# Ledger of designs, part 34: miniprotein binders against q93zb6

Target 1, 365 residues: q93zb6
Amino acid sequence: SSSSSDPLLVKAAKGQAISRPPAWMMRQAGRYMAVYQKLAKKHPSFRERSENTDLIVEISLQPWQAFRPDGVIIFSDILTPLPAFGVPFDIEEVKGPVIQSPIRTEEDMKRLHPIDFEKLQFVGDSLKILRREVGEHAAVLGFVGAPWTIATYIVEGGTTRTYTVIKNMCHTAPDVLRALLSHLTKAITEYVVYQVEHGAHCIQIFDSWGGQLTPEMWERWSKPYIEEIIHAVKKRCPDTPIVFYINGNGGLLERMKGTGADVIGLDWTVDMADGRRRLGSEVSVQGNVDPAYLFSPLPALTEEIERVVKCAGPKGHILNLGHGVLVGTPEEAVAHFFETARNLDYQTLFQNHVPAEKAEPELVV
Below, E stands for the ipSAE of ESMFold2; O stands for the ipSAE of OpenDDE; V2 stands for 0.75 times the mean of E and O plus 0.25 times the DockQ between their complexes.

## First folded at step 21 (miniprotein)

Design f2 (at its last look DockQ between E and O 0.75; V2 from the best seeds 0.00; counts 0 for: SAP 71.845 > 70)
Fold by OpenDDE base, look of step 21:
Structure f2 (fold): chain B 365 residues (1-365), chain A 102 residues (1-102)
Amino acid sequence: as target 1 above (365 residues)
Amino acid sequence: SPEEIKKLIEEARRLLEEARKRLEQAEEKAKQGDYEKALEEVKEALELVEKAIERAEKAYEEALEAGDPYLIIDALFLIWFAELLQEEAEKLLKEIEKKLKE
């Protein structure tokens, strides 16, 4: 059966029995690594680094070469597909992403077109190369932004702290916003399928800004479009697990379960055992070590990894951080995290949960 | 047999998901101040957990005898998850019983 050859991470995502949790980190390729810093000095543009096949592959493989994670995520951005469906953007060093022409009206919506994959060949080619380079030793991870998260950038014109424009559009221009979200849902669905067809074993959906909504507003403005993506992807790619992540999701767990995602990503502010109880036995979890523990003494990091793994239970866990690796994180601590994960064994870790062998009463003859 | 072990595992899984739903109902009833109904629901959750543990333990024993590492982990997960639900249900039970005495 095709399931026996699945990477360890894909098995965990599907809730299959395995000997240990697979491990990967959000932002495992990034500025904390000296090799990344050296490359980023040679190629100072983030767009250059994230839109060139050779650079994408090189950067994505830096953690693979250094740490051998069970997951290798493509080096990209959630905004990478924007130019491919009619939304140009820039990345400024200080401001981050900038959309020069926000979409806020029906007239602005006329700029949008179906996703053009000729403009995204660097993503497809990179995923194919990554799939070849890691072989059977890791899962290749694709990712996308959720429609609400992408719409927030498009409507606000970049990064926001208040979300006032898009939250106001929920009341002042709901039809325009629904049209935008529906367009993004279609584009993102096709982009997920495209990533899978090019070698992604697993897809993570980031609704990074969904956690800034009230639960009711999230259910109205984010959830339906995520459910549509997941349903469409599951129909076209039934064997591809989907991870769904929101930062600050402690109030949304039961609602997130309703999306049909195979894995719910937890941040470190969620109790892992509480998360497991609330999500139930049929949903896998990802996370959730606080990225700050990578600055702690290695024994304290080991204890926290073991605590999180024990709280997640002996199946359906992808060991990760609760958020991306911080700038200035020691590479030795990241190495230790992956080494610790590789040395875990569920039978040993959960031995105390084994029913006491009914000592056969020694028949004292 | 592996088929019998799998059956025990699926029965335990079903019972635990039912127990979890009963526990959620008990919590909601307790929040509403309907402590009598919350007490009924949490007791039912505990009975379902107990039945799940019995099946999961049996599945674990049989999986060990069969030497099937996948069935061992599946059974061990259900034991662990049952204990997690049991602890929460027992905590909620104590809280409800305290409220019924006030």
Scores: ipSAE 0.792, ipTM 0.911, lowest interface PAE 0.6, mean pLDDT 93
Fold by ESMFold2, look of step 21:
Structure f2 (fold): chain B 365 residues (1-365), chain A 102 residues (1-102)
Amino acid sequence: as target 1 above (365 residues)
Amino acid sequence: SPEEIKKLIEEARRLLEEARKRLEQAEEKAKQGDYEKALEEVKEALELVEKAIERAEKAYEEALEAGDPYLIIDALFLIWFAELLQEEAEKLLKEIEKKLKE
């Protein structure tokens, strides 16, 4: 029928009044689920699981089938688009991502080319199928890594704890690094638009390594490129909200707001009420239950969910963890999280915030 | 009417954003040691919060009478946000006044 409306998650992201917070979880499909472990045993290559349309769809729908979250995020990786613009990579079981030909010089930059969506058909096809499968009952979520984060992998050649090569490039080859970041910004912008055009209702931007920078360095080497992505995407996809998350982001909240994102994701170390106050009433928030609470007795988990929602206020909140679901998390706790969220009602939960400004104290003689 | 309720909501929202900005300035002035200007900003923020609460509470009561569940939530959010700012302003005021006595 023609009575379709935005999914609950999209409404929350836009700051519209709704009766309860939508909920989803970062890493909601993954190794904590028995059904995922069984599938991963049959298909042990992560590249196969994240690049085969049938597997992507099956994995993405596993949490939907089990828990009915308000958001269904495509099973993918922030590195998935790299081969499409000239950066092949492998994933090794122990080392994780490996980029055999890092980009560190002007000569290396010649390997980059405009993003080639022929190499990413599995993403578009998967998003279309997910949109059809969940219908109007959930938002389909796409995601990207921010340019600094992607550049870190490309320059370092994989995962590192020290970031010494890219940090050195900030001083020894800044023009090459700026050119790399600008190329990535253009590629990522097109990839966001591609995901929206193929079914995503909302896009998550992850700057996983941005929290490793001082605020001054983040303002110089990450923020401008994220601003450019958001500006371009809002022009081309004006109805699509953007969520922005950085690991360890307590010191960056006001700066993150400056990117123009519709929603700021908070990790669990940030006090939600304080974050809400710092960010103001005109942006929405996502988060921020400590994932460790999923190991708690269920009544304690309920209390923490309610505490977080009360701290976030009765509008503009996407309930989530402050980080991804941990391996070993009981599936019963995840089910309880989503059931609790579905049964919340803002008017009931906030009933003690009715006008009481002129309340009189009890009279004693 | 719904339009009158929305006008009260928008006025409350505007007042609260101004109050929030004044509280940011008060924190900056206090960090710089300018406690007299910090005090001025906090007192202005508290006046703005009070005006916003009056409008948000009126919007809430009218939304209840209209039976509009979404206007009820809009008003409730502003009441909640006003209380959040009021708590911060009162805490900051107490700290500034202590510093001025020292």
Scores: ipSAE 0.731, ipTM 0.907, lowest interface PAE 1.2, mean pLDDT 91
ESMFold2 (binder alone), look of step 21: mean pLDDT 89; pTM 0.884

Design f3 (at its last look DockQ between E and O 0.72; V2 from the best seeds 0.73)
Fold by ESMFold2, look of step 21:
Structure f3 (fold): chain B 365 residues (1-365), chain A 102 residues (1-102)
Amino acid sequence: as target 1 above (365 residues)
Amino acid sequence: SPEEIKKLIEEARRLLEEARKRLEQAEEKAKQGDYEKALEIVKEALELVEKAIERAEKAYEEALEAGDPELIIDALYLIWFAELLQEEAEKLLKEIEKKLKE
C-alpha cells in the first residue's frame, strides 16, 4: 500500500505521456472559500495562519477536500523564510507586508545570516503531513520567490508600484545589490532543497515582479540567479521538477526557457498556442486560464478550459489559471474547473488534429 | 513494434526542432529586410515539417494498432506540434512573398 509511482502532475512536469492534464490553481486555498473565511476570522493573523503547522495543514487541505486538485500547494508566502535569514517582517492591514529595516547598504547587509531551518520547522512538518494526507492522489507542491522578487520587498520595505529604490540600486549600488541577490540565491536554494527533503514533489519558483523589468534588465538582474538556483537544485534533487512563473511574462518566454526550468508557467495575457510555439516541444507549460473566466457561465468556462488545453497540446501541460484565484470567485466555478479537467481525455480531445491524407492546396474564401 | 514506433517519433521530433529553429532564423532575416534569404529558410522549414508529419502520422497509426497509450500520446503530440509550426510557416511565407512583391 505504499507509494510506487509519480503523481500525475509530476509526470506532466517531466513531459511524460499521460491521458489528461493534471490541474491545480494558484491561490486555490484562500479568501474565495467560505471555509477559509471562517478559519481566518478565528485566526485573524496571517502570520499565525501561515506559520502554525496545524493551521497550514488545515488550510492547504481545504481545496483538497472540496475539489480534489491534482496538486496540493502548501499554504505559505514567498516572504515566509525571510526571518530565517535575518529579515523580519510584519503584515499591516492596508499596506500588506512591511519590512521595517530594509537592506540598501553594505552595512545593512551585516544583518543577513545563513538560513536557519529551526525557524522554519512548521514548513517541513506541514509538507510531511500533506504528503501523507494526499497519498498518491496528488502532488505536494512547495514554492519560493525568486531572488529579484524577494529583493524588491527587502529593498523597498514592502509592496510598491514603481520599484524605484531597487531599480536605482542597479545603477547607484550594484555591488551591494549583487551581494544581496547572491545571498538570497544561496538561501532560496537551501530552502528549495529543504522543502523537497520534507515532502514536496515539485517546486514552483515565482518571479512575481520580474515582469516589471525590461527583458535586458531581467537578463542582468534576475535570470542569472534563477539559473543558479535551478542548476543547484537539479544537482541535489534530480527527480524533482521545477516550475518557473513570472507575472506579465509575454516578452520573456524564450529567455525564461534559458533558466533550465522543467515547466514554464504562462500568465493569462499570453496566447497558449503562441507560447508553446515559442518555447518548443521539449519544455512543459503550466497555465493559463484567465481567472476572470471563473465568473463566467459554466458552459463558457468549459469552452475556455478546452480551448486552453487544445492550445497547449496533448502532452507536457499542467492546467492552471494564468494568475491566482480572485477574491469573490464562486466555489461552484472552481469545482467545475477541476471536474472538467478530470473528465478530459487527450486522445478524444485531439482526434481531429490528425491531418487529412489528401488536402486541397487552395481554399475557397 | 514499439521500437520502430519510437524511432519514428525520435526522427519526427528532431525534424520539428530543426524546423522551429529555421523559422526563428527566417523571422530574424525578415526583420532585417533580407526577404530573399528569409524565403529560402521558410521553404526549408516547410520541407522539414512535411517529413516530420509523415513520420509522426505513421507512428500514430502504428501506436493505435499496438494499443500503446504512451506512444499514441507521443505521436499525437508531434502531429499537433507539426500543425502548429506549419501554420506559422505558411503565414510567414505569405508575409515574405508580399514583401518581395513590394
Scores: ipSAE 0.695, ipTM 0.893, lowest interface PAE 1.4, mean pLDDT 91
Fold by OpenDDE base, look of step 21:
Structure f3 (fold): chain B 365 residues (1-365), chain A 102 residues (1-102)
Amino acid sequence: as target 1 above (365 residues)
Amino acid sequence: SPEEIKKLIEEARRLLEEARKRLEQAEEKAKQGDYEKALEIVKEALELVEKAIERAEKAYEEALEAGDPELIIDALYLIWFAELLQEEAEKLLKEIEKKLKE
């Protein structure tokens, strides 16, 4: 059956029986690695690094070469597709993403156009190369931002802490915001399909700013558009698992299950066992080791990995951090995390949950 | 047979998903202060969990005998998930019983 050749991570995402959790890390390629720092000094522009095929591939493979994760995520940004549908942006070192011309009016919406994949060839080419380079030894991961998260950048003009402009638009310009979210939903859907067609085994949707909404506002302004994406992607790419991640999602788990995602990503503030109970047996989970544990003594890191894995249960778990690797994380701790994950065995870990073989009463004849 | 083991697994899965929904209903009734109804529902959830454990344990034993590693893990997962639900239901039961004595 075609399922036997799936990467370990894809099997876990689909809730298939496997011997151990697959492992990957959000931001596993990044500034904590000396090889990345060296490359980033040579290529100082983040856009240069994230929009050049050779650099994308090189950076994405840095953790593959060093640690052999079960997942290799493309080095990119959730904002990478913005220029391809009419939203130019810059990345400043201090401020992060800057959108010079926010979209806040119906007139501003006229700047948007359908996604142009000619402008995104570096993503497609990179995914094809990554798929070849990792072979069957890892899953290639694509990713996108959720419509609400992307809309927040577009409306706010960059990173925000208050979300006051977009939250106000929910009341003052709801039709404009719905039009924006609907446009983004279409563009993101096509971009997910494009990533899958170019070699992504699995897609992660980041609704990182969805966690800043009330549960009601999230159900109204984020969830429907995520459901639309997932439904459309599942129809076009039925064999591709979708991971859905929100940072600070402890109040949203039941609502997140309703999206049709195969995997719900948990942050470290969620109890993994509570998360499993709330999501039910048929939804896979990803996470959720606190990235701060990578600064702890290796025995304490091992214990926390084992704790998280035991709390997640012996199926449908993708071992990850609850959020991205922190700057200054020791590479040795990351290596140890992946080595620990490779050495886990579910039958051994859960032996105490096996009913004791009723020792046949020795018939003392 | 592998088919019989799969049937036990699917029955256990169904029972656990029903138990989980009952537990959620009991929690909501307890939050509403309807402790009598919460007590009824949580007991139903526990009965469903017990029936699920019985099927999952049997599936696990038969999967071990068959030497099927996938069915072993599937059964083991359902045992683990049942224990997780049982612990939470027993905790909720104790909380409800405490509230009914106050």
Scores: ipSAE 0.766, ipTM 0.899, lowest interface PAE 0.6, mean pLDDT 94
ESMFold2 (binder alone), look of step 21: mean pLDDT 90; pTM 0.887

Design f4 (at its last look DockQ between E and O 0.71; V2 from the best seeds 0.72)
Fold by OpenDDE base, look of step 21:
Parts: sequence; structure tokens; C-alpha cells
Structure f4 (fold): chain B 365 residues (1-365), chain A 102 residues (1-102)
Amino acid sequence: as target 1 above (365 residues)
Amino acid sequence: SPEEIKKLIEEARRLLEEARKRLEQAEEKAKQGDYEKALEIVKEALELVEKAIERAEKAYEEALEAGDPELIIDALFLIWYAELLQEEAEKLLKEIEKKLKE
């Protein structure tokens, strides 16, 4: 059956029986690695690094070469597709993403067009190369931003802490915001399919800013568009697992389950066992080690990994951090995390949950 | 047979998902102050969990005898998940029983 050749991560995402959790890290390629820092000095532009096929592949493979994770995520940004549907942006070193011309009016919406994949060939080519380079040994991960998260950047003009412009548009310009979100939903759906067609085994949807909404506002302004994406992707790519991640999702878990995602990503502020109870047995989980544990003594890191794995249960878990690897994280701790994950065995870890074999009463004859 | 083990696994899974829904209902009734109804529902949830454990344990034993690693893990997961729901249900039961004595 085609299922036997799936990468370990894909099997876990689908809730298939496997011997250990697969492991990967958000931001596993990044500034904590000396090889990345060296490359980033040679290529100082983040856009240069994230929009050049050779650099994308090289960077994405840095953690693969060093640590052999079960997942290799493409080095990219959730904003990478913006120029391909009519939203130019810049990335400043200090401010992060900057959108010079925010979309806030119906007139501003006329700048949007259907997604142009000719402008995204570097993503497709990179995914094909990554799929070849990792072979059957890892899952290639694609990713996108959720419509609400992307809309927040577009409306705010970049990173925000208050979300006041977009949250106000929910009341002052709801039709404009719905039109924007609907446009983004279509573009993101096609971009997910494009990533899968080019070799992504699994897709992560980041609604990183969805966690800043009230649960009601999230259900109104984020959830429907995520459900539309997931439904459309599942119809076109039925064998591709979808991971759905929100940072600060402890109040949204039951609502996140309703999206049709195969995997719910948990941050470290969620108790993994609580997350499992609330999500049920049919939804896989990802996470959720606090990235700060990578600065702890290795025995404490091992204990926390084992704790999280035991709290997640012996199926449908993708071991990850609750958020991206922090700057300054020791590479040895990341190596230890992946080595620990590789050495886990569910039968051994959960032996105490097996009913003791009723020792046949020795018939003392 | 592997088919019989799979049937036990699916029965256990169904019972646990029903138990989970009952727990959610009991919690909501407790939040509403309807502790009598919450008590009824949480007891039903515990009975479903017990029936699920029995099937999952049997599936695990038979899976071990069959030497099927996939069925072993599936059964182990259901045992683990049942214990997780049982602990929650027992905690909720104690909370409800405390409220009914106040």
C-alpha cells in the first residue's frame, strides 16, 4: 500500500502507528546555527536568502545535514507570496516586514490580482530539490500564513503589537476586510497546492496572529477562511497532511479542531495532556517543548522531551518546540533533541500503561 | 485474528470519543450549576471509559500474541487515552460531588 512508504512525519500526522514520534523544529534553519550565520554574512538580504533557489536549498538542508530531523521545512517566509498577488513588501533588519502601501479601502483592493506562480518558481524548484535531497528519510514541509495573519500584515503595514487597524476594520470596513480575506484564501489555497505539487509532503498553516483575537472574533474572522483552505486542499491533495498552528492557542483548541486540520500545533503554554483530552483521539498534535529548554542542561532537556512525548501519547504526535528555535540556542542542544527523539520507543515508554500480564497463578500442585 | 483485533480497536475508539463528548457535556452542565445532571453524565462517561479500556486491553493482548506492531501501538494509544479521560472524569466527579454537598 502507498502508506508504507510515507515518511515517519507523514505517518504521525495521519495518526498511523509508528515506533516513535517524528521530530522537527520551527526555525530549525536559522541564526542559532554557525553555518547559517556564515551564509547570512555572505548574503545579508533576507529576501535574497529566501527568494534564491540555491540559497533556499542550502539553508533548508543545513539542519538536515547537522541533525537529520524527520521534517525539513523549506526556508521561506509567510509573506513570500505577497508580491505574486500584488502586495510588494520589504524586510528591514530592525522592523521586520514593511508594507509601504497598506490595503484598507475598496480602492486599495484593486491592486490585488490572482497569484502568479512565475514569480514563485524559486519555491517550486527548491521544494523539488529538497524532495530529492532528503529522499525517503524525511518529510519535506511547506508552509503558509493563514488569511487573517497575512491580512494583518497587509492592513497594518507590517508587524503590529496592538492589531488596532485590522481589529477596527472588523467594525468599520467589514466588507473590505472580508474581500481581502477571501482573496487571500484563494491565493493561499493555490499556493498550498503549488507547494504540494512541487514536493511538499506536509503543509503547515501559521495563524500566528489569530491567537490575538477573542475566540468569537477568531471564529468570525479567521476560522472560516482556514476551513475553506483546508477543505479545498484536502479535495485536491487528499494524501497531504495539514498542520495548523496558532501561537497562544490554549483558548482555541476545540475551535481549531473544527477546521479539518490533521494536526494541531501546540505552543508550550498548553499542557500536552490537556491538549490531547480537548482535541480527542482523531486529531494529531504537534509540539510542544518550550524553546527555552534548549538552554537547559541536557538531562533536563531529555526529561522534558520524554514528559512531552508521554503526555502526547504513543500515536499521532509530531515532536516539536512550542515555537521557533531562539537566537543563541546551542547547536549541541538541538542535536541532542533530535538524537533523543530518534532513540525514543513507544513500546518502552508506555510499558507501565500495559496491564501487567496476569501472572498465571502457578498452580501449586 | 487481525480483523477481530481491529474491531476491538474501533469499538474502543468509538467508546472513547463518546466518553469525551459526555465529559464535555458534564463540564458544561457543571459550569451552568446543574450539578445533578453533570453527575449523571460524568458517571455515564466513566462507564464508557471502562468499556473502552476492556476492549483496548483485550486488543493489546491479542495484538501482542499476533506480533502485529501496528495493532500493538493502536491498542496502547487507546489504553493511554482512556486512562487520560478516566483521570479527568474522576476529577470532575469529585468536584461535582463536592458541590452537591455544599
Scores: ipSAE 0.788, ipTM 0.911, lowest interface PAE 0.6, mean pLDDT 94
Fold by ESMFold2, look of step 21:
Structure f4 (fold): chain B 365 residues (1-365), chain A 102 residues (1-102)
Amino acid sequence: as target 1 above (365 residues)
Amino acid sequence: SPEEIKKLIEEARRLLEEARKRLEQAEEKAKQGDYEKALEIVKEALELVEKAIERAEKAYEEALEAGDPELIIDALFLIWYAELLQEEAEKLLKEIEKKLKE
């Protein structure tokens, strides 16, 4: 082995032999935790919570202190870097993110500039502190949104059910859209490298809107830009694994593998055994317990965790939910999830015969 | 002899990747209605899987005797993966044979 000092999660992402799957949860810090709710009452602005170093670090470490996951993801948002390259945004209480000056034309594109890390110092500082605080006991994770997903927000001006503006733009102004996606690809690449240089062990790419594209649309308008990011990052940060996750579409798994990601995240609608078969043995997987199982009786949750791990195989698996932790999730269930994961042993789960010590004969003396 | 165990593991891995590619090809031929060719390819994949299982099981037994936890897990993964492919290959084979009898 060449990686005995790497955190367990990094080893799993690289497909190295380990004794159990590492575990962490998407949205493991958040509104399901009482400690987070108290902090959010004191600091009601999401922008403040996600852009103040002290608050980011406190929030990111809340699940670490409570549950000791194998990964600690920085508390942030995929939109956080937007002001750093010329796209200011607001978070409205009901509507969520709002981009008051969308980019839809060549003239609008003139507002873009190269990413300015002076505006993102809180990200770098937070990652350094998180790395120091968890030491070698957990991996620190950074994350980004994929160019299509970020472009969707920038073009639509917020969240949407139909994606009509950006979809129309594919036909009415394709050169402008390609230029936007190319700019985002450069900015996101630099932002990934920035996070790695400031302490991240692993980077997750979210293509949150990718699952709502047809496969043909995804291969034209999303995949090439993700491939470029991954290719550039692997050259500049060869020791940093990349996890790639798309919401809600198991029909893209083989195409997601084609991006070159080290780990493919599966949502809960994909059967883990089918996912492993379709993806082959050369890429690792993450997931995919249905978040709703955290509301089940604890023995049923244990059974489902073990089923998922057995389906994922004894190597190359990061145990996670298939989506983020739901509001209202019992903290006891989250604690149980991580306790179950820590107590798993691959040799025991996958052993095909009785150990000799278990079959000891009765002593006659 | 960790080198001998690693050789068995690498050979099993290679055989399983070849088997997986053959199964994809067989599924494609079956979708096209070429069940005779699909049957031939599935049988070739099953032979590759069987050879891989033999090597992975031997590697597992030797890794267990050596007490090397990393080699134990590597071998166990290949046994698990071989069984996964074998199950899918046998399911595909039965479907193809049923189609050919109809």
Scores: ipSAE 0.658, ipTM 0.877, lowest interface PAE 1.5, mean pLDDT 90
ESMFold2 (binder alone), look of step 21: mean pLDDT 90; pTM 0.895

Design f5 (at its last look DockQ between E and O 0.07; V2 from the best seeds 0.00; counts 0 for: pae E 13.8 > 1.5, placed apart)
Fold by OpenDDE base, look of step 21:
Structure f5 (fold): chain B 365 residues (1-365), chain A 102 residues (1-102)
Amino acid sequence: as target 1 above (365 residues)
Amino acid sequence: SPEEIKKLIEEARRLLEEARKRLEQAEEKAKQGDYEKALEIVKEALELVEKAIERAEKAYEEALEAGDPELIVDALFLIWFAELLQEEAEKLLKEIEKKLKE
């Protein structure tokens, strides 16, 4: 049966029996690592680093080589597919993503076209190489932005703190926004399938800006498009777990469950036990150690990892941070996190939850 | 049999999902100040949790006897999840009972 050869992370995502939680970190490849800093000095462009196969593979494997995580996520950006469907963007060092020509009108929508995978070969090739390099020892993770999150960048023209343009479009140009979101949903669906076909074992959907909506607005403007993606992907790739993550999701958990995702990613502001109660027994969870604990003494980090794992229960947990690794995080703390995760055992951790063997009543002869 | 163990697991899971929904309803009633109705619902949730524990424990025992590691973990998870719901229900019960005495 194909299930025995699944990576530990895929087994956890599917809620299969395993001895410990698999572990990976959002932003596990990044500026906190000296090897990444050295490479980033040699290749200063973020687009160069994220759009070149050799650099993508090298960067994605840096945490694999250093820490042996149970998940190896491709080094990429949620905006990487934008040029492939007609939205050019730049990444400025200070401002981050910049979209010079925002889409806000029906006329602007004419710039959009179906996703062109010839422009994304570096993603496909990188995933194939990563799958070969990690073998059966880890899951290769793909990822995408959710339609609302991507639409926010496209409509705002980059990073926003207020979301005023896109939130206003919900009222002033709802048909344009629905058309944009529907276009993005199709493109992202195909891009998820493309990543799976090229070797992703698991896909994470980031609705990073979804947590900035009211629950009602999120249900109206984000959720339906995520549900469409998940449904289409599950139909085409039934064996691929989908992780759905929103930062600041404490008010959205029940709604996130409704998307059909196999795993809900929790941030550190959610109590893991509360998250489990609210999500129920059928949904796996990911998270949710506060990235700030990686700056704490290692014993305190160990205790927090054990606390989070105990609160998540002995099934359907992917150990992660509640958000990406912070800049300046000690590499030793990241190493310790993965070592701690590898040394966990559910039978030991949950011994008190095992029904005491009814001591056979000693037949007092 | 593995099929009987799976049936116990599915019954326990169903009961826990019903209990969870009852807890959500009880919390909402308590927030609305309808503490009498909240008290009724939380007691129903506790009864569902108890029935789920009984089935999950039985499934665990039978899974151990069968030597099926998947069923063992599934049952253990449901026991753990039931205890988690029980703690919440008992906490909510105490809060409601306090409000009804005020």
Scores: ipSAE 0.738, ipTM 0.887, lowest interface PAE 0.7, mean pLDDT 93
Fold by ESMFold2, look of step 21:
Structure f5 (fold): chain B 365 residues (1-365), chain A 102 residues (1-102)
Amino acid sequence: as target 1 above (365 residues)
Amino acid sequence: SPEEIKKLIEEARRLLEEARKRLEQAEEKAKQGDYEKALEIVKEALELVEKAIERAEKAYEEALEAGDPELIVDALFLIWFAELLQEEAEKLLKEIEKKLKE
């Protein structure tokens, strides 16, 4: 049946009973791995590495080959779909993403068009290959950026700490901004469905800049568009769980639950016990070991993994970091993380599940 | 109070252990070909699971109000255990009903 054949990660996302938490890591393929560094020297263009099917597959499978995570996420970028709907971009060593022709006016909006999947065939082909390569042993994950986050890049022309242009646009040209966000919502919805149709078991939505908004601003300019994506995807892909993650999300957890996501990803600043309490049992959680623990002695890492799992409880938990893997992280610590997760057993961890309580001594005579 | 929460948790656990024993008995009866008795026992197990869920969910809500992380996780464990047994019971029920139609 469908439920008994789902990967462990999908079962956890749906809150089904399982014997241990699945584990994967945000940025599990990347610059901390020697094998990635060697490939990146041979192929120095990030656009080539993220847009060539053979390279995407090789990079995505590097952590699979080394660590056997329960999830294999496609090597890609939240900006990857932008050229497919009329927004070309580059990745520069110092600046990071650069969008040479920002969209800020109604005239600029004329450059947008419906998403063209012919420009994204490398994503679909890569997902199919990943699905075949990992078989039943892992879930294949796709991902997208949330409309607010994508709009921030498009309006600002790159990364920024100030958000001055898009924040002013909220007041000076709100109808243009709403139109941009609505276009992105439609494009991103189709891109989620595309990834699912080509092999993704689960989709993560990143609202990378959502945590920098006040909750009021987030409710106005980000949440409605995320809700629309999730609602549409649930109708078209009812078996596909959605994970929703925001950087710096401690003040937004309850509001994030309101989007209808199946899983809320907690960043490392949130105490897992507190996050579980605030979110309740009706949604699953992902996270949230502090990436800095990967630099700790291995016994300390084990203790923190166990603490996080105990705090999350045995229902609806996907073990992950609370942030992406840091450059310089020892590969041995990453291997230990996944080995620890594979050897966990909920029955054993929660064996003395009756709370510690001491009955008053009763004199038996 | 914490003592009330702990009592709800212990009662839910006892109900679930009893439900597990009933499912083992139902499997035994089904192996013996006594599908009518197996059906009766599975239905009893499902009633026990429902009672356990009621208590575990009440314990969960009270633990949230108390802000006690260990009691919250304990209650979640019982909900998890109940869902496991419910799934097993419903699968066995389906198998027994199929046999009774033959």
Scores: ipSAE 0.000, ipTM 0.321, lowest interface PAE 13.8, mean pLDDT 88
ESMFold2 (binder alone), look of step 21: mean pLDDT 90; pTM 0.887

